# VHH binders against Actin patches distal protein 1 (APD1), part 22

Target 1, 316 residues: Actin patches distal protein 1 (APD1), of Saccharomyces cerevisiae (p38281)
Amino acid sequence: MAFLNIFKQKRGDEASQLSAKGREEISQSIKICKSDDAANEHSCSGDCKTEIEEGEQAFAKLKIEHETPLLNSSKTPKIHFVVPTSQIDWQHDACLEDPKSVQYKISQWCDKNSAKFSNVGTGKTLNCAVSSLPKDIMDIDVMRGTKNNVLILPYFIWLNDLRSDDVEATLDGLVPDLLDENISREKLLETRPNVAVARERAFVFICSHTTRDKRCGITAPYLKKVFDSKLQEHGLYRDNSDYRAEGVKIAFVNHVGGHKFAANVQIYLRNPNTLIWLGRVTPTIVPSIVEHLIVPEEPTLPFPEKVRCIKKYQSW
Key: E = the ipSAE of ESMFold2; O = the ipSAE of OpenDDE; V2 = 0.75 times the mean of E and O plus 0.25 times the DockQ between their complexes.

## First folded at step 6 (VHH; framework vhh_8cml_1)

Design s24 (from i7 with Y103I; at its last look DockQ between E and O 0.35; V2 from the best seeds 0.00; counts 0 for: pae E 7.9 > 2)
Fold by ESMFold2, look of step 7:
Structure s24 (fold): chain B 316 residues (1-316), chain A 126 residues (1-126)
Amino acid sequence: as target 1 above (316 residues)
Amino acid sequence: EVQLVESGGGLVQPGGSLRLSCAASGFTFSSYAMGWFRQAPGQEREFVALISWSGDSTDYSDSAKGRFTISRDNAKNTVYLQMNSLKPEDTGVYFCAADLEYIWGDYFNPAEYDYWGQGTQVTVSS
């Protein structure tokens, strides 16, 4: 009778899985698009259309879970540390590959302090991830993994030149200040010369961690091609060498949980300061995500049923 | 490839104690958070306890808090659940589960776990 169970999964309606209460919950963080067809899909032209077709063929060969409702299948971070590695895949325990590395020390710090900050700030968790963001291979300590720059979201800041042996002391001081509503962004930046503002309008992280789950590795490159194409149409595309402000960075990230809900895409918007984590993202829906969620100064969400979690953060 | 094997279940009187073990193989155990879930007949799997990959952080369901203690031995690739002051309502099949980077997911949600054991029966009865 497995055949009947599979048919029920295939006959499910993902949009109907989002309850009225769930939709209202999402609306607390972001305006939801109208239900007309234009809000749920935008066409691509030329090369973008071909990229979508190729991506959809690759996705069609994958077993993606479609029956479990996505909302609240993940927790919003209080702080998300993103460590550049210039890589698109890692071993299974990506942040823990090398005990001397910056990302290992950050993961250790997060684990040690996970309960300490439960009563302050917005969001639930302290997280460390590694990413395809570039690292400075001309620095021997960076090449060894014992020094790096670290992106800190949702605060949109870089913590520069962080040495692995200094992680505990640095985060013991920095994180309480970030979470203290009485410490202004101006004061924090003034007193910490290694902290700089990230000037991107948004970051988009696509799970690419093939070693953890082949579905992520297969889907991520196709999604990035479509994102890049649509962002280029708006002059918002920023490759790793492009430092112009107010653009969008697309990067790959290690596994973030819920691999059966591939593809996973985490979108951080700077203004309004919001995390939107989407699951089951396909190439077909990427143009609508870009056009409604990322490009406008007042974003709207076209596919609320694909939200795993969402949070509008307090101003900082 | 991956294997989680629970043991230590059985029949125990109300007020008694039981220690469950879960032996892991086929993955880097010390990089995974480990959880315990339980399932009564006709019910969904219910979160019981979680321990972080380093062992420094734990969490418990309301029904387990104060009575159950999760621990781990990374050298033996084993997670434990010490259950004290057992009640008939604790009866069920107990499963261990492994979740890499548990911090992102809702670790109360069974769907977030990468690997599962086959379960061990715990029965609390006079």
Scores: ipSAE 0.012, ipTM 0.489, lowest interface PAE 7.9, mean pLDDT 84
Fold by ESMFold2-Fast, scan of step 6:
Structure s24 (fold): chain B 316 residues (1-316), chain A 126 residues (1-126)
Amino acid sequence: as target 1 above (316 residues)
Amino acid sequence: EVQLVESGGGLVQPGGSLRLSCAASGFTFSSYAMGWFRQAPGQEREFVALISWSGDSTDYSDSAKGRFTISRDNAKNTVYLQMNSLKPEDTGVYFCAADLEYIWGDYFNPAEYDYWGQGTQVTVSS
């Protein structure tokens, strides 16, 4: 005789979708807020409140999947290359649109080298994404896509003046050193004049890839407005021309999978060095995310049931 | 119109071989990872193999490792699964599937795939 263990799960209730084991898993990376600490209706006023109301009206018209548990529905990057395009939407294939581009060559390098680094560093995957972060419009090679400055997360560094023809040689040298926990940030930067520190305290990426899925295109601008307003209240907002340290950059990114869980938001915190990837993000919960996760020196996580994946990386 | 059409299924004896093909149309094949899944009667679809968009990266289920080889021809918009040393447990309908963002998600999960074929029957019996 065989006996089967069947786990019962409640449907349509996001909070009940997060198991006790899942909550413990998240707690290994970040402290979880108490529910009453997270649900603060008075954390938003003036323009921010109006932006939330407008966003909620837009979200109410969308069909979002609410039944599937989110935890582990995405993978934590070992390295996430973020390529500035100054665009808020891209062609369907985004990084693979132009074989001569820096993002194509990085994507190709990531694919070729995924197995080589499978047992090294923290996280699972080598990822390339395009973003609305600004590119140098005065450089003809940058405008043609064959040269760019590339943000490398979770390391919070910029790889500057990277040419598409140099991607393989450059990453073959740089990436083993990045994944070597015995190589300090200072030592890595001493030998590489084209590598600079990204001085932001956090990056927030919202999927806005309208060409790939209209839900991302509709949701992303409303979330950005609320993030921008709330960050402005804390003096942390930085526009594309503002290079002051210790601020937060909000940018749009191409498709990251799971559009049915819109909106998708990837939050990289520099200290402690952590990725929090959220699904089903709505305008109403953005103030709580800013107040509890982004602003404090000791971040705490509101709405753990919305976590798709989370990873605490080694700090430099 | 996106279409994935599997072929090459059939009846083989244990220890035999089959080569499955999946012809793709209606999307930029060379940008998508391609996966093979199988479904036995009364069971859920299970992951068999994946090949990345460029062909440089592959992954296999534990049951497929050492016996199956996934490959692709981007010029022909076709993905292949070479199946050797077939066992009765390999019996099922074999589906090909396409996933643009495979690296970001759990590609063992059928729900993460963008496009699916109708399947081709593989029967391993004596």
Scores: ipSAE 0.683, ipTM 0.874, lowest interface PAE 1.4, mean pLDDT 87
Fold by OpenDDE, look of step 7:
Structure s24 (fold): chain B 316 residues (1-316), chain A 126 residues (1-126)
Amino acid sequence: as target 1 above (316 residues)
Amino acid sequence: EVQLVESGGGLVQPGGSLRLSCAASGFTFSSYAMGWFRQAPGQEREFVALISWSGDSTDYSDSAKGRFTISRDNAKNTVYLQMNSLKPEDTGVYFCAADLEYIWGDYFNPAEYDYWGQGTQVTVSS
């Protein structure tokens, strides 16, 4: 009877451990939670527990890579353009589906100008994503894709009523201003009538691009449910018709890379202005993420070993 | 099982040409950007070329620009590297690699790539 106990294969827990150096790096951007605080099962309501359980069952059936260290497995965006599409899945080339679309033009602009801005400002990449954020279904040009509002992170601004034909000219002017540390947010808003402040406390993006990877399609809805439930407990949940300030938007996004580390979650905090990109996010840890990162005025990071990249930007 | 198998390497004289192929299997090829790297003896692996999942975007190292062309056939799960005007300095093992994080990562960094081939030897010598 005794022999069965030995093969507790020390599963690859060692490779997933964050090094001391990595921890120090993360701590420069955000305070790390004490291990005991992160593990404290912040009590989800009864419904939340059920959602977590169901999600975990689904996750257990998926093959997720656990051997590769996550820290610095992704690059920090310089600018992240997020285009509302009201969709949760897209074609394989999501931003390139329609050449007349705003997201197409932005993507083209990003590709064209990436080298130009490589050494300007904080961050590394210019990215355009499509999202499940609501588009204006009452506007025919929006429905045609030739006009849209664009969320610009980490600056927490909306570029409103951007037309496809005007994307190049608009971004040629706007992006240099955004990347210029001498230009204040107030000045930007005064000089650009189509720019507005995003009033959200935070944006959470979950990769759901099923067409690219089934794991993302499966994991994303479960995580969103848990996020929504926990945010409701704190009065931070916002549906598409709730325009109250200081809420948290949970949205699906297209491909962000690292599907082998599903689920991928990008968290933009407005204050402090910080991006936390997490991999291997599971339903079980979502309550802790909300409780420690999103709800407090002074955020602390649970599960630092799940960080792919983190950046504190200039307060803007 | 994920496999990347390079072919087309060999011995060529300076000024000559080679076409490398990389056949992919075991993963959704059309979802990945594909890159070529090379490694000379005693040197670090260096970026040569990249092509996006759709083929709409390509990039090259400075040494490869104007001489090398990367292309792909998603129906055949194959990426190619046409190398023209080869120089002795181009000698090395050439590796095919796959990357899902094309738009978010530094595709010049080998660490960003998910899958690698075993490589094919390219020797440029008189």
Scores: ipSAE 0.225, ipTM 0.645, lowest interface PAE 2.3, mean pLDDT 90
ESMFold2 (binder alone), look of step 7: mean pLDDT 83; pTM 0.847

Design s27 (from i7 with Y103R)
Fold by ESMFold2-Fast, scan of step 6:
Structure s27 (fold): chain B 316 residues (1-316), chain A 126 residues (1-126)
Amino acid sequence: as target 1 above (316 residues)
Amino acid sequence: EVQLVESGGGLVQPGGSLRLSCAASGFTFSSYAMGWFRQAPGQEREFVALISWSGDSTDYSDSAKGRFTISRDNAKNTVYLQMNSLKPEDTGVYFCAADLEYRWGDYFNPAEYDYWGQGTQVTVSS
């Protein structure tokens, strides 16, 4: 088990990069697992074990940056718009590929309005990403990119049937209400028939943007296989056609910065409402992430040394 | 091939002005945020200014606020830094840099940028 020995050594080196202050900062958002519990091999069915071994072989060939401390190497979003594309890779510019698209108009709106919302809500940034989440391929406007359903995190809502020409007016009305801590979910939905609750327990986004960085493209499919297998063991896996509540959706996303820290994984938990953004995620640690962070009603964080940023949002 | 080429540097007296230009090629310039950094001998690269891909958002270091203006011309694939009321401490090599997903990372950190120019020397001395 050469790969397990390499993992244990690299983990020890990385753990030394997390300061006591950094550990305390993380603890404000989530309880940290005891290191021995997180490091132990978790029970893994035959396919899962094979997938970990194959993934570690692929990862071993990649130049990944291990020297830089990860904590605060990324910013927590106030709002993260996630646009379905049914694609696992995109043009280099992703959201900005087509000026007529919903994602282009959202990105433009985020850019124009960032200063306006600098002092409101939880988090720092307004962000738009494209994802492998499914789009309605039977709708011609959706196929043209001028209409889509948009996932809005950390609020766990879908903004349905959003047309590119309507983005500015729609977000000008919606976003101030989303960032107002005095406005309840029920109140937000009262006048917005195209807004629906996302019923997933969690979303897991893995950067797969091969056109931006080959490490993302190589690492993401191996991580997804292990996540899928482990979630299936817990009855939490949902494919693109499965809309059952309380499951977990794994999707690929475009570049999120810090590609040198591959793999990048963003985990949004609905209850408690938390973003855990991890770098240097390897196949070997995925079972521990699922078992300790995603499955329990009271999540705990394994491998705090791999946190790029973390934010606990207000209950909604 | 990606290239960023800075120009407009030179020697200027305190209180003077310079306009730096950065010509970009080999990537979709209009999709990238563009930043200016400077570096004095023996020092690390320091953030000066940033302009978003659309031009609708800008940010400045405390030392640059009120004196420097960043702008861009997406039709010409060029970013500019207009520097007014120059001081001796503004002396350094000025670099332009490109960052596609600048909002996700710390754009004050030079390590977060995708592409870099080779720099142009600015000297403020009497």
Scores: ipSAE 0.580, ipTM 0.826, lowest interface PAE 1.8, mean pLDDT 87

Design s42 (from i7 with F108L)
Fold by ESMFold2-Fast, scan of step 6:
Structure s42 (fold): chain B 316 residues (1-316), chain A 126 residues (1-126)
Amino acid sequence: as target 1 above (316 residues)
Amino acid sequence: EVQLVESGGGLVQPGGSLRLSCAASGFTFSSYAMGWFRQAPGQEREFVALISWSGDSTDYSDSAKGRFTISRDNAKNTVYLQMNSLKPEDTGVYFCAADLEYYWGDYLNPAEYDYWGQGTQVTVSS
């Protein structure tokens, strides 16, 4: 009993870390869910309940940092390039391990052009990440890393058949147009045959970079199982071979900083166009995240104290 | 295994100059952003300057802008801080630090850095 009271107290302390000012800041981007609604509607059934229990047992063995307030512990991307690798773990420096790769060239372009775009568009940073999203294993150049399809968020577009040698010229042309609020998506795509709409309603990225930090690698698979099961209940789950529109893709991504706040989850919603980046995500809260944030036409945020950063982008 | 070793500190008069060096070993230096932090007596560590992994981007604290220049030599695994027009307020222990994921986090926050040196003392007094 004494041990249960300690657990309840720690849970209360986490919730109290979010200030009234922080709550107001979050409210500028998304409506915060009532605590009662989040608690009462997050139930999971059948195998999903077992997956939550197994995941919580795995999480309980890890040393997660619970003392530091999370809000503003990360920066909102202006553009987030996501490169498919079909891998769930990467070398320590991920995007930079192979200078000939598409992700290396994108990372180099982001670094070179950061200052040029500092006062343009919404968000702060130009970021490149690798992901477990599938790459075409039958294409030799794709397997070598010198050609790929690149997901561009928060714009929900695919830049297809991008070669590493063409990265600089391609992004020099594309990115100014992406950040120009006067250029519509239709106008952007009109002259760019290699750019296609990503028709998913949301992307969910879970940090799984075991080589960088074992807490990310241990936590990520348990979260994905619960997300997958809950999305299947709503007919929104899409596996790597399922290209139907209006679904949700869950993928693993390389280390995104703040590994002490495992698990790290980045949620991109297409409409309204919003990034919600969460820390300290546990299997128990995943059903509530799906039910209140991902499934509804008008999303609400169930656990604002877990927000690392949040941004509502311009819809197009 | 991982080491960051600062050098170049010392005693200098107001208006003087110093060049700090930080030699890195035990990790892939060319993949990391490198920062300089300082800690004045009785104060917390504060951000001074950052240089990206490629050297193409730099950032400076307001107190350092126009007076300090950060640079790096990836072939020598070394980062530098050229400090000009030094003031008594610049007195402190200067640390170099490495951050692989600087894009994502708050690189102004010391807690976000992966590796740290032991520091080199800079004293600006007559």
Scores: ipSAE 0.583, ipTM 0.824, lowest interface PAE 1.7, mean pLDDT 87

Design s50 (from i7 with P110E)
Fold by ESMFold2-Fast, scan of step 6:
Structure s50 (fold): chain B 316 residues (1-316), chain A 126 residues (1-126)
Amino acid sequence: as target 1 above (316 residues)
Amino acid sequence: EVQLVESGGGLVQPGGSLRLSCAASGFTFSSYAMGWFRQAPGQEREFVALISWSGDSTDYSDSAKGRFTISRDNAKNTVYLQMNSLKPEDTGVYFCAADLEYYWGDYFNEAEYDYWGQGTQVTVSS
């Protein structure tokens, strides 16, 4: 297959962009796959193979930036709020579209408070995104945008029934406790009946914000199809009606910057608690990402040259 | 059609003050962080100051801290840079720039910014 040869060529060129220092930085958070392990072509068959072929054809038509080294082209958040919208595309400004919405109030709170929680030299570390995760369409306030359940990463918790008018008071109380290393998860949940554990093994977020950049809109659905098929093979796929623990949720998210490095994929692993943010993700590398990074109890990183940022958080 | 138009530059004596303005149109100004960069002759563009979309957060280069103040008026789609105690080293072309996703990127890096103005000249000399 012609696209596999193109992939191997591009991978070789990109690998030369990752310095020894950069490789060492990544190694502080995750063990890197030996080149032999990552190069093992665990080719998918059936639907997965067809999905990769179709996706690569779509990707081949896009102008993706391949010259710039990716490492440190983005920042790892201390807290990432993910707001369900059931949408796969949003208005250009996503979280800021409606001043009465939960996501607007969270974004405003993050902006006001980020400096208080940043370490010297880290800058802004509190982020809000909207996602295709399902919202409760039977709740009129949820449909109006003034109430929602909010996923809080990397803590793998849900802040349920959050009203837009209560965002400031709720986050003023919750976030300092969340960032306090001396406060356990059990203690945090004791007085907060609206906080629940997210039982997923991992969340995978793919930028799909078509209104912001067409490359995101074109690439994201093809990547999701390959992720879904590969996760089904391992019994880890969960649709919106499947509440079983220890599965993987794939969702679309609004634009996260660096659209020239499409596709952008943010992978949150619960154990060990790690964010791996990848750029230039193509359908061909998705099976390797699932097999080496998502499925194993002890994850290893294929394609370290594609890391935009990475952080191993403290387990709690 | 996106436009950023800088104004307020000019010639000023050392120790003087200038207020730069940048008028924005063609995008949702209130959703973007706004930055100021400067470029001296024969040098690369360098970061000067940033203000978040809401105005609640600001950041400054070490050379600007204590002397420059960035502010914005979202009703007027305008960002300002008040420059006090100007020095000859502050001479350069000053650019305003817009960054929607500045929380995710390195806003000291000019490549992270979505939109740029044409610049306004600031000269500090006797």
Scores: ipSAE 0.594, ipTM 0.831, lowest interface PAE 1.8, mean pLDDT 86

Design s51 (from i7 with A111S)
Fold by ESMFold2-Fast, scan of step 6:
Structure s51 (fold): chain B 316 residues (1-316), chain A 126 residues (1-126)
Amino acid sequence: as target 1 above (316 residues)
Amino acid sequence: EVQLVESGGGLVQPGGSLRLSCAASGFTFSSYAMGWFRQAPGQEREFVALISWSGDSTDYSDSAKGRFTISRDNAKNTVYLQMNSLKPEDTGVYFCAADLEYYWGDYFNPSEYDYWGQGTQVTVSS
């Protein structure tokens, strides 16, 4: 009860940080919920209610920065490569800890090619992240980090069986075609047997990089519990062994900058193809995010003042 | 312990040149983007230049483009700023800074950087 009053108080303070121009900017990508709708649909029962209460207690102990406006504190990716590691925490340098790894070679490729693609496609940056998504532990090259399946967002495709030594040649061929709006998904896949559609309706990435910042490590598990419980109510939850289409995958990712705005959550929706990157996400607002943003066929945004960046992509 | 130590500052006349160096220790230098910021008295820190972890990407403020060159030597854990055609407006304390996740954030914003040096004074005056 007390946390609802604290939430409403903080919500009011943060809402004042979002300018009219900022609201119009967000509205170009997604319809914003009415404040009353967002607040009134917080009902949660059983395990979900207990998980919110436990999470809020953990969050209350953390020093989170609330004064800085969030909009445009991060950049929208043109391409976001997500590499499975089965880990929920990584060494401080994450993608760069092993020069022989797939994620190191992708990061190197992104750095080398940032200027080449600066004026092409939708978004600003070429980014590589490691994630808690499952890797094939039965494959010795995968276990050693020299081979992996790589999720490519916002295109909702898997680039399968990518070897670290093949990264440069593979991405040199794939990425220009991927960013070419005249090349359809069907045509892109016709000549590429190692490229497959990711059939999830959404991916939700929560920063959990404890080694980089303890606030990320403390907050991420509590948010995941509430997301999992709420998605289970809608039949959308998928664990690591569940391959059914049209579900939602929640995964942990390495540090994405702005740890002072914990928790950081990146939500990729397949249809309409949209990235919503949120800061200052708390357990209390997760049910509203699931109900308004993830579950409906016509998504709406419940807390626009928490948006760090947002982009509606044209293709896929 | 993490340290960034700037050197090479000094007094120079308009049109002159200076080469700043920043020696890094206590972290994996080759994994970090390195930036240079400057601060005039009573002003906020402003972005000057950035070089990516590998050295393959650079960015400059509009005032620095064509006059300043950022470079790095990963074997020596050092980043450099070569400043040519210096102007009185270039006067300030120059800071070296390190950013691991520069791809994700606004690297023009000082608050996005992980580590900072104590600065070196550059004065451009006749």
Scores: ipSAE 0.569, ipTM 0.821, lowest interface PAE 1.8, mean pLDDT 87

Design s52 (from i7 with A111D)
Fold by ESMFold2-Fast, scan of step 6:
Structure s52 (fold): chain B 316 residues (1-316), chain A 126 residues (1-126)
Amino acid sequence: as target 1 above (316 residues)
Amino acid sequence: EVQLVESGGGLVQPGGSLRLSCAASGFTFSSYAMGWFRQAPGQEREFVALISWSGDSTDYSDSAKGRFTISRDNAKNTVYLQMNSLKPEDTGVYFCAADLEYYWGDYFNPDEYDYWGQGTQVTVSS
């Protein structure tokens, strides 16, 4: 009887939850795949197939919320700061663990300044997250948390060698220029030797914050294994020491809200510059996401019913 | 154990003032945005005010703007709502709520909040 309850709970007709209006809304940012094309994709072979099977078994044991429509259950940021920690889990408060850290100072700056860049309340447009992206373990200030390289999305730039004491002055100058549509990337970098382009074609962030919610911690490693395997098949996989351009980095991130919709996956595509934030991502659908959304030069979206929010940003 | 305990409610005449307090324990208060909601008899909970984790940012419902002020003391794990120029329409049970990830959701929606107090009654009548 437990088996039937688990099956009934997760089965749901999620596709029927996406209205015609919602589908039209998504279509303004990205072309949607035909459901038949996505459903008829072959599962990966070898180790990848085993990873999907193991992952699905783990997911079947979790209570995931399947009744609520996902579209507009989250908000797209104007700027998303992603701070490398080399960790896959963090204390409950993540960015706020250490008041001397770069991520704490960025979070504080975002809180103080978000209202300047938003007409809708406070703190809603500028977000800071920590990630499993690698930090320089040979730099003592980096290891102490008082210096780091910070990824700035959706702009696909690195703000290098940022010290916690310099965060306020640096962001006071940089952020208004980033949000000015009349300032090109080339012009922005012209006077900023510590700003470099991020040459990845995409970043994929999977919520893994176990301390905040165990569903995130359980689901994230299984999804990453399938993403890694499929990206390796296409020559797009990059490990932490591989700096070749036009690849894809998969990383874990701290809590992003909506853990009841696990797994949460944020996908940033560089060209066209787009954030696709998915909920209820399972190992079985990862191959289709890679094949249709990440690999092609002209991305198409499988499973639009799993979109929590989507935004096509202005390209550099 | 997480607790939010509201105090300071009572009966006041129209035009009067009240200061509500919410004492927090069992979580890292300084990392959470704090909100005030109210609920009139037979109605749903509605947003009144929010203060960010640092105290540097605030937001108010249209009915509260210019009359109410939210503030916090992170050293005392307490959030306050100073209510001035009270009207009969302000009558209701006032709830304190905590939200860690308010940037990613809609903080006007009570379902987005992690922790809730039990409420304190505010009555504005002649």
Scores: ipSAE 0.572, ipTM 0.817, lowest interface PAE 1.8, mean pLDDT 85

